# Designs tried in a protein design chat: VHH binders against UPF0282 protein Pars_1056. Part 26

Target 1, 306 residues: UPF0282 protein Pars_1056, of Pyrobaculum arsenaticum (a4wjr7)
Amino acid sequence: MEILPVGEESLGVRSMCLYVETRDVRILFDAGVSLAPRRFGLPPHPRELERARSVRGEIVRLAQQADIITVSHYHRDHFTPWYPSVYMATDGETYKKVYGGKKVLMKSPADLNWSQRRRHYGLAKALQEAGAKAVYADGGEWRIGGTVIRASPPLWHGPAGSKTGRVIAFAVSDGEERLVFVPDVEGPVEPEPVAFLEEVKPTVVVVGGPPTYLGWELERALQRLTEIIDIGPHTLVLAHHLLRDLAWREKIEAVLQRAEKRGVRVATYAGLLGRKDELLEAMRRDLYAAEPAAAQPAEEGIDEGD
Short names: E, the ipSAE of ESMFold2; O, the ipSAE of OpenDDE; V2, 0.75 times the mean of E and O plus 0.25 times the DockQ between their complexes.

## First folded at step 13 (VHH; framework vhh_3k1k_2)

Design x72 (from x68 with D62E; at its last look DockQ between E and O 0.93; V2 from the best seeds 0.81)
Fold by OpenDDE, look of step 13:
Parts: structure tokens; sequence; C-alpha cells
Structure x72 (fold): chain B 306 residues (1-306), chain A 121 residues (1-121)
């Protein structure tokens, strides 16, 4: 199994885009990228915009190679929209380049909140126009050669009942490695994601960590992360909301220590690439302070906390 | 009283090197990003390089990339600009500036008086 980080907060953008290749299949997980319209009262720095464009380019490139593209849920940083956006680095044709003719495993609309429902509707239509083959993935399983792909049941985006809604996780097993992609569970907070991981017994876990900068449900999230470590993957990849906090390492020190004691490698997407973390959003004030911005991009909307 | 004092400016030949220093006082240096600017005769002041607080982020104007290096020593409240492979077009008064953005997006800045760098054969 080859694992290639594509877009993530550690790579300077809102994203969890991951490319996975087995001997049987090529999967692009959550082919999205976005920038927060405002952070610390500031719009995206030009360096962030540049990074978004770069990541978008890579997403498009890898999408051309992918057999399957997944959509874990319908926040804008997890899929490619059908409309132009500076903050998502899209034009009116980008979604065709990403999804055109592809098999798409996507979250069922059955339990979506209002915001996700709206985006689902738009994306579903766009996928049809692009000639994509969309399948609702919740609880599903697919075998391709020696590779098994499994989707979790609906999981909570953070705490149960959260306004952010539901997500699904994906597991890929090729007989040697078992990777589980667990987006936006904010830790996790709830036990259901952990239960899914316990069932799969992953060797690699990619998880959307807790938003430590918001300060809520942190204790529960830390407990769940400890439980994940105790499952015994050789690698735990921490991503997304957690890395919107410059002080995230300090805030999860106990988890990191547990991982060390258990012999679990903890990495960021950047780390997997042998790169330093570039938390550009979290560093937005620093970016402006160090490098003057020539122009401020137009706001495209309200930050929904994706 | 806030003070930024640049030093190290000199006359050098093309291909030569200089190291500029800027000593800061009167404010919490470690909380500010530091920038270098330059102004050539008859031209507008232009940004050259910047370094964030803690030095976690550095950036350069394209024409100096690969030749100039910005660094900081918070213990000494000093920012540096190592300038290598100097060119005649690098001739300018070089200014040090401190920048801070608050949570609302408002910024605060302090400026030095500048030091003259002349590159000529």
Amino acid sequence: as target 1 above (306 residues)
Amino acid sequence: QVQLVESGGALVQPGGSLRLSCAASGFTFSEYAMRWYRQAPGKEREWVAGISRGGTYTSYEESVRGRFTISRDDARNTVYLQMNSLKPEDTAVYYCAAYYYDESGTYYDYWGQGTQVTVSS
C-alpha cells in the first residue's frame, strides 16, 4: 500500500485529501481544499491562496489517476465544488476534471443536516453532469482483487448531535496494511469511531483530531485518541481541526506520550512527506506580519467551521 | 521608547557580501515579526524579507531569494539580513521594521532610520 498525503492543514490548507494505492485500486479520499475566509479577523494571506492553488493542482492530477474518489461528508474542504471559488481554487470545470467518469463513494444523504444536504444536492447533480458513477457508501463493502474497501456507518462530526452533522470513515485493506481514514470526528469525541477502528484493527489510522483551539470536549477526545493508540496501529496520523492550533502538540502531550510508550508513530500529513508542518491558517497573523499582502481576496462566504 | 537601529551598511563590490543588523528596544521584540525594506534612489520603498515571531516563517522578495537570508535572535532583540552575491541593483537604504497584527486584524509597526548599502565596482 502506498499512502500519499495531498492536502491538509499541515500542508497549509483546509483539507484531508489522501491518495492511496494498492496493487488493485487507486483511491483519492476527500478531494477538496478550502481556506477559511476569516481567521483572526484576517482573510487568507496570498501565500495561503498560492498553497490552495498548488494543492488543487495536485488533487486534479491525482484524480486523473484514481479509480475511486470518496466523499466522507459535504463540507467544502472535503469535495470539489461545481462552481468557481478563489478559496477553493476552482473554476467551473475543475469538478469535471476531478470527478469526470470516476466511481465516487459518497456519504448517504439520509441523515444530513441542512447545510450538508444543500451541498449534497449540488454535488450529486454535478457528478451526474460529469458522468461520474456515484454510490452511497455508508456501511458498504467492496472487493477489488485483493483489496477490500469498507465504509463505516454514519459517525458524528464531533459530539453526538452536533450541528456539523455526520461523516463516514473508510477502511482499505490489501492483506498487508489496513488503513482507516476517519475524517472530521474531532478527536474522535464519540466512541463509535473507535468501535469501527477496533473492528477493522488498522495498521494505519488517519484521524481528524480535536479542535483544541475551541477548547470543548477535549478530555473526551484525548481519551478516545488514547483508545485508538491502544488498538495498536503502527502509525497514527493526526490531522485537520487539531492542526488549526499552533499549540496542538502541547495540548495533546499525554496522547503523544502514550503513543511513544506503545511504540506508535504519530505523524502529520507533512510528516509523512518528510516535511515540516506548515499550519498557514493558524499562522495567518504571522504571515501578514512577516510578509505584506498586496491585495485582499474578496470574501466568498461565511466560515462554517469545516 | 521604541527604537530600531540598523547597522552594517557599507560600500561593497559586486558579488560581495554584507550582514545587516537591526537592534530593537522599547517593545517586546519576540512578539513581533521583523521585516527588511529597501529604498533605492528615485524608487519606492520595497519589501525585501520578513521573519515571523519565533522564526517559524521566513519570506523573501523574488529578486533576493537565494541570496539573502533573514534571521533573528530574540535573546539579543536583533534581526539580521545576510546579503550574499550582491548586485548593483541591490544598492539602497535598508530599513528594519517590526510588525504585529492583533486579533481584529489591526497591525502595529515600528521603523528604523535605515542603513546605506552601496554595491559598485
Scores: ipSAE 0.872, ipTM 0.962, lowest interface PAE 0.4, mean pLDDT 95
Fold by ESMFold2, look of step 13:
Structure x72 (fold): chain B 306 residues (1-306), chain A 121 residues (1-121)
Amino acid sequence: as target 1 above (306 residues)
Amino acid sequence: QVQLVESGGALVQPGGSLRLSCAASGFTFSEYAMRWYRQAPGKEREWVAGISRGGTYTSYEESVRGRFTISRDDARNTVYLQMNSLKPEDTAVYYCAAYYYDESGTYYDYWGQGTQVTVSS
């Protein structure tokens, strides 16, 4: 199983885009990238904009190689929009290059809040225009040669009942490795993502970590991460919301110590690539302070809180 | 009293090297990014290089990339500019500046008085 990180906060953007290839199938998880329109009172720095364009180029290239593309939920850093956007590095044709003719495994709209229903509606139309073959994936299973892909039932994006709604996770097994992609569970904090992982017994876990930069109490998330470590994957990738905080390692020190004791490798996407973390959003003040830039107005319709 | 004092400017032949220093006092140096600017006679001041708090991000104006290196020593409250492969067009007064952005996006800056670099045979 080949695992290729594509976009994430450690690579300078908001994303969890991941490319996975087995002998039977090539999968691009969540083909999205975005930038926070406002952080520390500042718009994205030119270096963040350059990085978003670079990551978008890689997303497009890998999407063309992929057999299957996923949409775990309807937040803009998890899919390619059908409209031009500076902060998502798209023009009006990008979605066709990403989704054109592809099988798309996507979350069912059955339990979406109003905001996500609107985004689902727009994306569903765009997928039809692109000639994509969309399938609602919740709880489903697909077998392609020796590879099995499984989607979880809906999981909370944070605490149960949260306004952020629900996501689905994906498990991929090729007989040797079992990778589970668990986006935007914000820790997790609820037990259901851990129960899914216990059922799959993964060798690699990629999980959207707790949003420590928001200053919330972390006790439940740290407990859940300890439970995931105790399942015994060889690698735990801590991604996404966690990496919007320069002090993230300090805030989850107990989890890192447990992983070390259990022989579980903890990595970011950058770490999987053998590169240093480049947490550009968390560094936005430092970027502006070191390098002069013209301020850019925020784009309408982009929110920070996905 | 805030002070930024540049030193190390000199007359140098083309292809030569210089190291500029900027010593800071009167503020918490480790909390500020540091920048170098330059101004040739009759021209606008232009940004040359910058380094963030803790040295985690450095950046350079395109014409000096690969030739100049910015660095900092927070224990000595000093920022440096190592200038290699100097060209006549690098002739200018070089200024150091300190920049801080607060959490609301408001910035504060301090400036030095400059040091003259002249590249000529």
Scores: ipSAE 0.669, ipTM 0.909, lowest interface PAE 1.4, mean pLDDT 92
ESMFold2 (binder alone), look of step 13: mean pLDDT 86; pTM 0.862

Design x73 (from x68 with S104T; at its last look DockQ between E and O 0.95; V2 from the best seeds 0.82)
Fold by OpenDDE, look of step 13:
Structure x73 (fold): chain B 306 residues (1-306), chain A 121 residues (1-121)
Amino acid sequence: as target 1 above (306 residues)
Amino acid sequence: QVQLVESGGALVQPGGSLRLSCAASGFTFSEYAMRWYRQAPGKEREWVAGISRGGTYTSYEDSVRGRFTISRDDARNTVYLQMNSLKPEDTAVYYCAAYYYDETGTYYDYWGQGTQVTVSS
């Protein structure tokens, strides 16, 4: 199994885009990228915009190679929209380049909140126009050669009942490695994601960590992360909301220590690439302070906390 | 009293090197990003390089990238600009500036008086 980080907060953008290749299949997980319209009262720095464009280019490139593209849920940083956006680095044709003719495993609309429902509707239509083959993935399983792909049941985006809605996780097993992609569970907070991981018994876990900068549900999230470590993957990849906090390492020190004691490698997407973390959003004030911005980009909407 | 004092400016030949220093006082240096600017005769002041607080982020103008290096020593409240492979077009008064953005997007800045760098054969 080859694992290639594509877009993530540690790579300077809102994203969890991951490319996975087995001997049987090529999967692009959550082919999205976005920038927060405002952070610390500031719009995206030009360096962030540049990074978004770069990541978008890589997403498009890898999408051309992918057999399957997944959509874990319908926040804008997890899929490619059908409309132009500076903050998502899209034009009116980008979604065709990403999804055109592809098999798309996507979250069922059955339990979507209002915001996700709206985006689902738009994306579903766009996928049809692009000639994509969309399948609702919740609880599903697919075998391709020696590779098994499994989707979790609906999981909470953070705490149970959150207005952020639901997500699904994906597991890929090739007989040697078992990777589980667990987006936007904010830790996790709830036990259901952990239960899914316990069932799969992953060797690699990619998880959307807790938003430590918001300060809520942190204790529960840390407990769940400890439980994940105790499952015994050789690698735990921490991503997304957690890395919107410059002080995230300090805030999860106990988890990191547990991982060390258990012999679990903890990495960021950047780390997997042998790169330093570039938390550009979290560093937005620093970016502006160090490098003057020539122009402020036009706001495209309200930050929904994706 | 806030003060930024640049030093190290000199006359050098093309291909030469200089190291500029800017000593800061009167404010919490470690909380500010530091920038270098330059102004050539008859031209507008232009940004050259910047370094964030803690030095976690550095950035350069395209024309100086690979030749100039910005660094900081918070213990000494000093920012540096190592300038290598100097060119005649690098001739300018070089200014040090401190920048801070608050959470509302408002910024605060302090400026030095500048030091003259002349690159000529």
Scores: ipSAE 0.873, ipTM 0.962, lowest interface PAE 0.4, mean pLDDT 95
Fold by ESMFold2, look of step 13:
Structure x73 (fold): chain B 306 residues (1-306), chain A 121 residues (1-121)
Amino acid sequence: as target 1 above (306 residues)
Amino acid sequence: QVQLVESGGALVQPGGSLRLSCAASGFTFSEYAMRWYRQAPGKEREWVAGISRGGTYTSYEDSVRGRFTISRDDARNTVYLQMNSLKPEDTAVYYCAAYYYDETGTYYDYWGQGTQVTVSS
């Protein structure tokens, strides 16, 4: 199994886009990228815009190689929109290059909040226009040769009842590795994502970590991360919301210490690529301080955060 | 009192090298990003290079990329600009500046007096 990180906060953008290849199938998880339209009172810095364009180019390239593309939920950093956007680095034709002719495993709309329901409607129409073969994936299972793909039932995007809604996770097994992609669970906080992981017994976990930059109570998320470590994957990838905070390692130090004791490698997407973390959104004040920028048009966006 | 003092400006031949220094006092240097600017006669002051607090991010104007290197020594409260492969168009007064952005997006800046760099045969 080959695991290729594509987009994430450690790579300078909002994303969890991940490419996974087995002998039997090539999967692109959550083909989205975006930038926070406002952080520290500032719009994206030109270097963030440049990075979003670069990551979008890689997403398009890998989508063309992929057999299957996922949509875990309907937040704009997790899918490619059908319209032009500066902050998502699209030109209105990009979605056809990403989704055209592809099998798309996507979250069912049955339990969406208002904003995700609206985005689902638009994306579903765009997928049909692109000739994609879209399937609602919740709770499903697919076997392609020796590879098994499994989707979780809906999981909370954060605490139960959160306005951010529900997501689905995906597990991929090729007989020797079992990778689970668990986006936007913000820790996790709820027990159900851990229960899914315990059922799969993964060798690699990719999880959307807690949003430590918001100053929320972390005790439940730290407990869940400890439980994930105790399942015993060889690698735990801590991604996404966690990496919007320059001090993230300090704030989860107890989790990192347990991982070390258990021989569990903790990585970011950048770390998997042998690169330094480039947390450009978290560094936005530092970018502006070192490098002047002219005002740039605000991205049209209704979705505030994850 | 905040003070930024540039030094190291000189007359050099094309292809030569210079190292500029900027010594800072009167503020917490390690909390500020540092920038170099330059201004040729009759032109607007232009940004040349910057380095974030802690040195974790550096950036350069395209015309100097690959030739100039910004660095900082927080123990000595000093920022440097190593200038290699100098060209006549690099002739300018070079200014050191310190920048801080607060959590609301408001910025604060301090400026040095400048040091003259002249690239001429």
Scores: ipSAE 0.690, ipTM 0.917, lowest interface PAE 1.3, mean pLDDT 92
ESMFold2 (binder alone), look of step 13: mean pLDDT 86; pTM 0.862

## First folded at step 14 (VHH; framework vhh_3k1k_2)

Design x74 (from x70 with S104T; at its last look DockQ between E and O 0.01; V2 from the best seeds 0.00; counts 0 for: pae E 11.6 > 2, placed apart)
Fold by ESMFold2, look of step 14:
Structure x74 (fold): chain B 306 residues (1-306), chain A 121 residues (1-121)
Amino acid sequence: as target 1 above (306 residues)
Amino acid sequence: QVQLVESGGALVQPGGSLRLSCAASGFTFSEYGMRWYRQAPGKEREWVAGISRGGTYTSYEDSVRGRFTISRDDARNTVYLQMNSLKPEDTAVYYCAAYYYDETGTYYDYWGQGTQVTVSS
């Protein structure tokens, strides 16, 4: 199995986009990228805008190679929108280049809040217009040659009952590696993502970590991460919300210490690529101080994931 | 010359309490995170607790969580480990260590000489 990180906060953008290839199938997980409209009272810096365009270019290129594209949930950094956006680096045709003719495994709308239902409606229409073959994936399983793809039942995006809603995770097994993509569980905090991982017994876990930059009580998230380490993957990728915080390593030190003791590699997407983390959003004040720029025009529809 | 000096190790009965101290000199203490480690006879050294620079975040190994408390006093260049509800398995030499990291992941580690804690009936 070939694992190619595409977009993440360690690569300078909001994203969790991951490309995975087996001998049988090529999968692009969550083909989205975005930027925080405001962080520290500041709009995205030009370096962030350039990075979003670069990541979008890679998303488009890899989507054209992919057989399957996923939509784990209906937050804008997890799919390609059907409208132009500076912060998501799209024009009105980008979604056709990403989804055109593709099989799309997407979260069922049955349990969405009103905000997510609107986004689902728009994306479902866009997928139909692009000629995509969309399937609601919750709890499903697909066998392609020697590769098995499995989707979890709905999992909470954070604490149970949260207004952020629910997501689905995906497991991919090619007989040698078992990768599980667990987006936006904010730690996880709830036990169900860990239960899914325990069933799969993954060799690689990619998980949306706790949003430490928000100053919340972390005890449950740290406990869940410890449980994931004890399952014994060779690699744990801590992604996404965690990486909006420059001090993230200090805040999860107990997890890192346990991973070292258990021989579990902990990485970011940048680390998987052999690069240093470039946490551009978390550095936005420093970016403007070092490279002053005129404020960019604000986009409508402030990102709800901030 | 960098120096970390632990003190407070003693012989105590099960259920007892101890407070360990680690006094630092020779470096800018406030810029470092601090950790406690321990090593029991015949065992490898294990991490016990950590505290970030500025004292904002603390972390603990599972077997000591709820019983041990790490704290720091930057004015005195000292880190502490309050150890309550001590058990025989807490018997070890306790070491303090200073660590530093930045956005590039560079780490600097300094170690103390250790202080003996013995928990026995």
Scores: ipSAE 0.006, ipTM 0.369, lowest interface PAE 11.6, mean pLDDT 87
Fold by OpenDDE, look of step 14:
Structure x74 (fold): chain B 306 residues (1-306), chain A 121 residues (1-121)
Amino acid sequence: as target 1 above (306 residues)
Amino acid sequence: QVQLVESGGALVQPGGSLRLSCAASGFTFSEYGMRWYRQAPGKEREWVAGISRGGTYTSYEDSVRGRFTISRDDARNTVYLQMNSLKPEDTAVYYCAAYYYDETGTYYDYWGQGTQVTVSS
């Protein structure tokens, strides 16, 4: 199994885009990238815009060779929209380049909140126009040669009952590695994501960590992360909401110590690439302080905490 | 009282090197990003280089990239601009500025009086 980080907060954007290749299949997980329209009262710095464009280019490139593209849920940083956006580095044709002719495993619309439902509707139509084959993936399983792909049942985006809605996770097993991609569970906070991991018994876990900069349910998230470590993967990849906090390492020190004690490698997407973390959003004030912003894009939409 | 005092400006030949210094006082230096600007005769003031708090981020305008290096010493409340491979077009008054953005996006800035750099054969 080859694992290639594509877009993530440690790579300077909002994303969890991950490329996985087995001997049987090539999968691009959550082919999206976005920038927060406002952070610390500031719009994206030009350097962030540049990074978003760069990551978008990589997403498009890898999508060309992918057999399957997944959509875990319908926040803007997890899929490619059908419309132009400066914050997502798209034009009106980008979605065709990403999804055109592809098999798309995507979250069922059955339990979506209003915002995700609206985005689902638009994306479903766009996929049809692009000639993509869309499949609602919740609880499903697929075998391709010696590779098995599983989708979890619906999971909570953070605490149970959250307005952010539901997500699904994906597991990929090739007989040697078992990778589980667990987006936007914000820790996790709830036990259901951990239960899915216990069932799969992953060797590699990729998880959307807790938003420590918000201070929500941190103790629960830390407990769940400890439980994940105790499952015994050789690698735990921490991503997304957690890395929107410059002080994330200090805030989860107990988890990091547990991982070390258990012999579990903890990595960021950047770390997997042998790179230093570049938390550009979290550094937005620092970027502005060092480099004046010449032109700022017009505000597009609102930050829904994606 | 807040003060930024630039030093190191001189007359040098093309291809030469200079190191500018800016000594800060009267505010918490370590919390501020630092910038260098320059203004040539008859031209507008332009940004040259910047360094964030702690030095975690550095940036340069295109015309000086690879030739200039910005650095800071928080223990000495000083920011530096190492200028190598100087060109006549680098001739200008160089200014040091301190910038801080709060959590609401409001910024605060302080400026020095400038130091003259002249590159001529």
Scores: ipSAE 0.892, ipTM 0.968, lowest interface PAE 0.4, mean pLDDT 95
ESMFold2 (binder alone), look of step 14: mean pLDDT 88; pTM 0.883

Design x75 (from x70 with A98V; at its last look DockQ between E and O 0.57; V2 from the best seeds 0.00; counts 0 for: pae E 16.8 > 2, framework grips)
Fold by ESMFold2, look of step 14:
Structure x75 (fold): chain B 306 residues (1-306), chain A 121 residues (1-121)
Amino acid sequence: as target 1 above (306 residues)
Amino acid sequence: QVQLVESGGALVQPGGSLRLSCAASGFTFSEYGMRWYRQAPGKEREWVAGISRGGTYTSYEDSVRGRFTISRDDARNTVYLQMNSLKPEDTAVYYCAVYYYDESGTYYDYWGQGTQVTVSS
């Protein structure tokens, strides 16, 4: 199983995009990238804009190689929009290059709030226009040769009842490795993501970590991460919201110490690539202080929730 | 309130070296990134180098990369510019600067008085 990090906060953008290849199938998880329109009162720095364009180029390249593309939920850093956006590095044709002719495993709209149902509607229409083969994946299973792909039932995006809604996770097994992609569970905080992981018994876990930069509910998230370590993967990839905080390692020190004692490798996407973390959003004040540039206005139509 | 005072400008020969200093006061220096700019006669002021708070990130204009090094000493509230392999086109008044953010979120672009660097044979 080949695992290729594509986009994430450690690579300078908001994303969890991951490419996975087995002998049977090529999967691009959550083909999205975005930038925070405001952080520390500042718009994205030019270095962030260039990084988003670079990551978008890689997403397009890998999407053309992929057999299957996922949409775990309807936040804009997890799919490619059908409209032009500077902060998501798209033009009006990018979605066709990503999704055209592809099988897309996507979250069902049945339990979406109003804003996410609107995004689902727009994406579903765009997928049809691009000739994609869209399938609602919640709780499903697919067998391609010796590879099994499984989607979780809906999981909370944060604490239960959160307005951020629900996501689905994906497990991929090729007979030797069992990877589980668990986006945007913010820790996790709730028990259901851990229960899904216990059923799969993964060798590699990729999980959206707790948003330590917001400073709440860390005790539950740290406990859940400890439980995940105790399942016994050889590698735990901590991603996404966690990496919006320059001080993330110190805030999860207990988890890192347990992983060390249990022989579990903890990595970021950058760490998997043998590179240093480049947490550009978290460094935005530092970027502007060191390398000044004219502020770019926030894009019209970008909501504050992505 | 915020004050920045550059020093160390001099006349030097091409290929020579010089270190500029900028002493800061009136704000919590360790919480802010610092920048160097220069202005040659008859030209617009241009950015030269920058350093983040804590010194974890530095950046340079392309024409000085590899020749100039920015550094900081938070204990002395001072930012430095080490300039090596100086060229006549480096002749300028050099300014240090800070983007200061007040409690309302308004930024202020504070500059020092400048220090003259002249590179000539």
Scores: ipSAE 0.000, ipTM 0.193, lowest interface PAE 16.8, mean pLDDT 87
Fold by OpenDDE, look of step 14:
Structure x75 (fold): chain B 306 residues (1-306), chain A 121 residues (1-121)
Amino acid sequence: as target 1 above (306 residues)
Amino acid sequence: QVQLVESGGALVQPGGSLRLSCAASGFTFSEYGMRWYRQAPGKEREWVAGISRGGTYTSYEDSVRGRFTISRDDARNTVYLQMNSLKPEDTAVYYCAVYYYDESGTYYDYWGQGTQVTVSS
């Protein structure tokens, strides 16, 4: 199994885009990228815009190679939209380049909140136009040669009952590695994601970590991360909401110590690439301080904390 | 009153090095980002490099990246620009600036009188 980080907060954007290749299949997880319209009262810095464009280019490139593309849920940083956006680095044709002719495993719309439902509707139509084969993946399993792909049942985006809605996780097993991609579970906070991991017994876990900069449910998240470590993967990849906090390492020190004690490698997407973390969003004030930038109009929209 | 005083400008040969200094006063230096600008004859003033509060982030324009290094000493209220591998096109008056950008989108940039850097064979 080959694992390639594509887009993530440690790579300077909002994303969890991950490329995985086995002997049998090539998978692009959550082919999306976005920038926060406002952070610390500031719009995206030109450096962030440049990074978003760069990551978008990589997403498009890898999408051409992928057999399957997944959509874990319908926040803007997890899929490619059908419309132009400066914050998502898209034009009106980008979605065709990403999804055109591909098999798309995507979250079922059955339990979506209003915002995700609207995005689902738009994306479903766009996929049809692009000639993609869309499959609702919740609880499903697929075998391709010696590779097995599983989708979890619906999981909570953070705490149970959250307005952010539901997500699904994906597991890929090739007989040697078992990778589980667990997006936007904000820790996890709830036990259901851990239960799925216990069932799969992963060798590699990729998880959307807790938003420590918000201070919500942090103790629960830390407990769940400890439980994940105790499952015994050789690698735990921490991503997304956690990496929007410059002080994330200090805030999860107990988890990091546990990982070390258990011989679990903890890495960021950047770390997997042998790069330093570049938390551009979290550093937005520093970016403006160092490099002059004209005020850019923010796109009208609700920052849902994607 | 905010005061910025640049120094260190000189005539040097191509490939040479200079270190510019900017002494700041009239504000809490450690709480602000600092920048260097330059203006060549007949050209507009352009940003060269910047350093955030505490030096946690540095940035450079493309033409000087790898050659110039910005740094700061908060105890001395001073920002520096180390310039290596100087080229004739680096000839300009160099200005130190203090930067402020508020949540309303208002931008503030105060700079000194500048120091002349001339690169010539």
Scores: ipSAE 0.751, ipTM 0.918, lowest interface PAE 0.6, mean pLDDT 93
ESMFold2 (binder alone), look of step 14: mean pLDDT 84; pTM 0.842

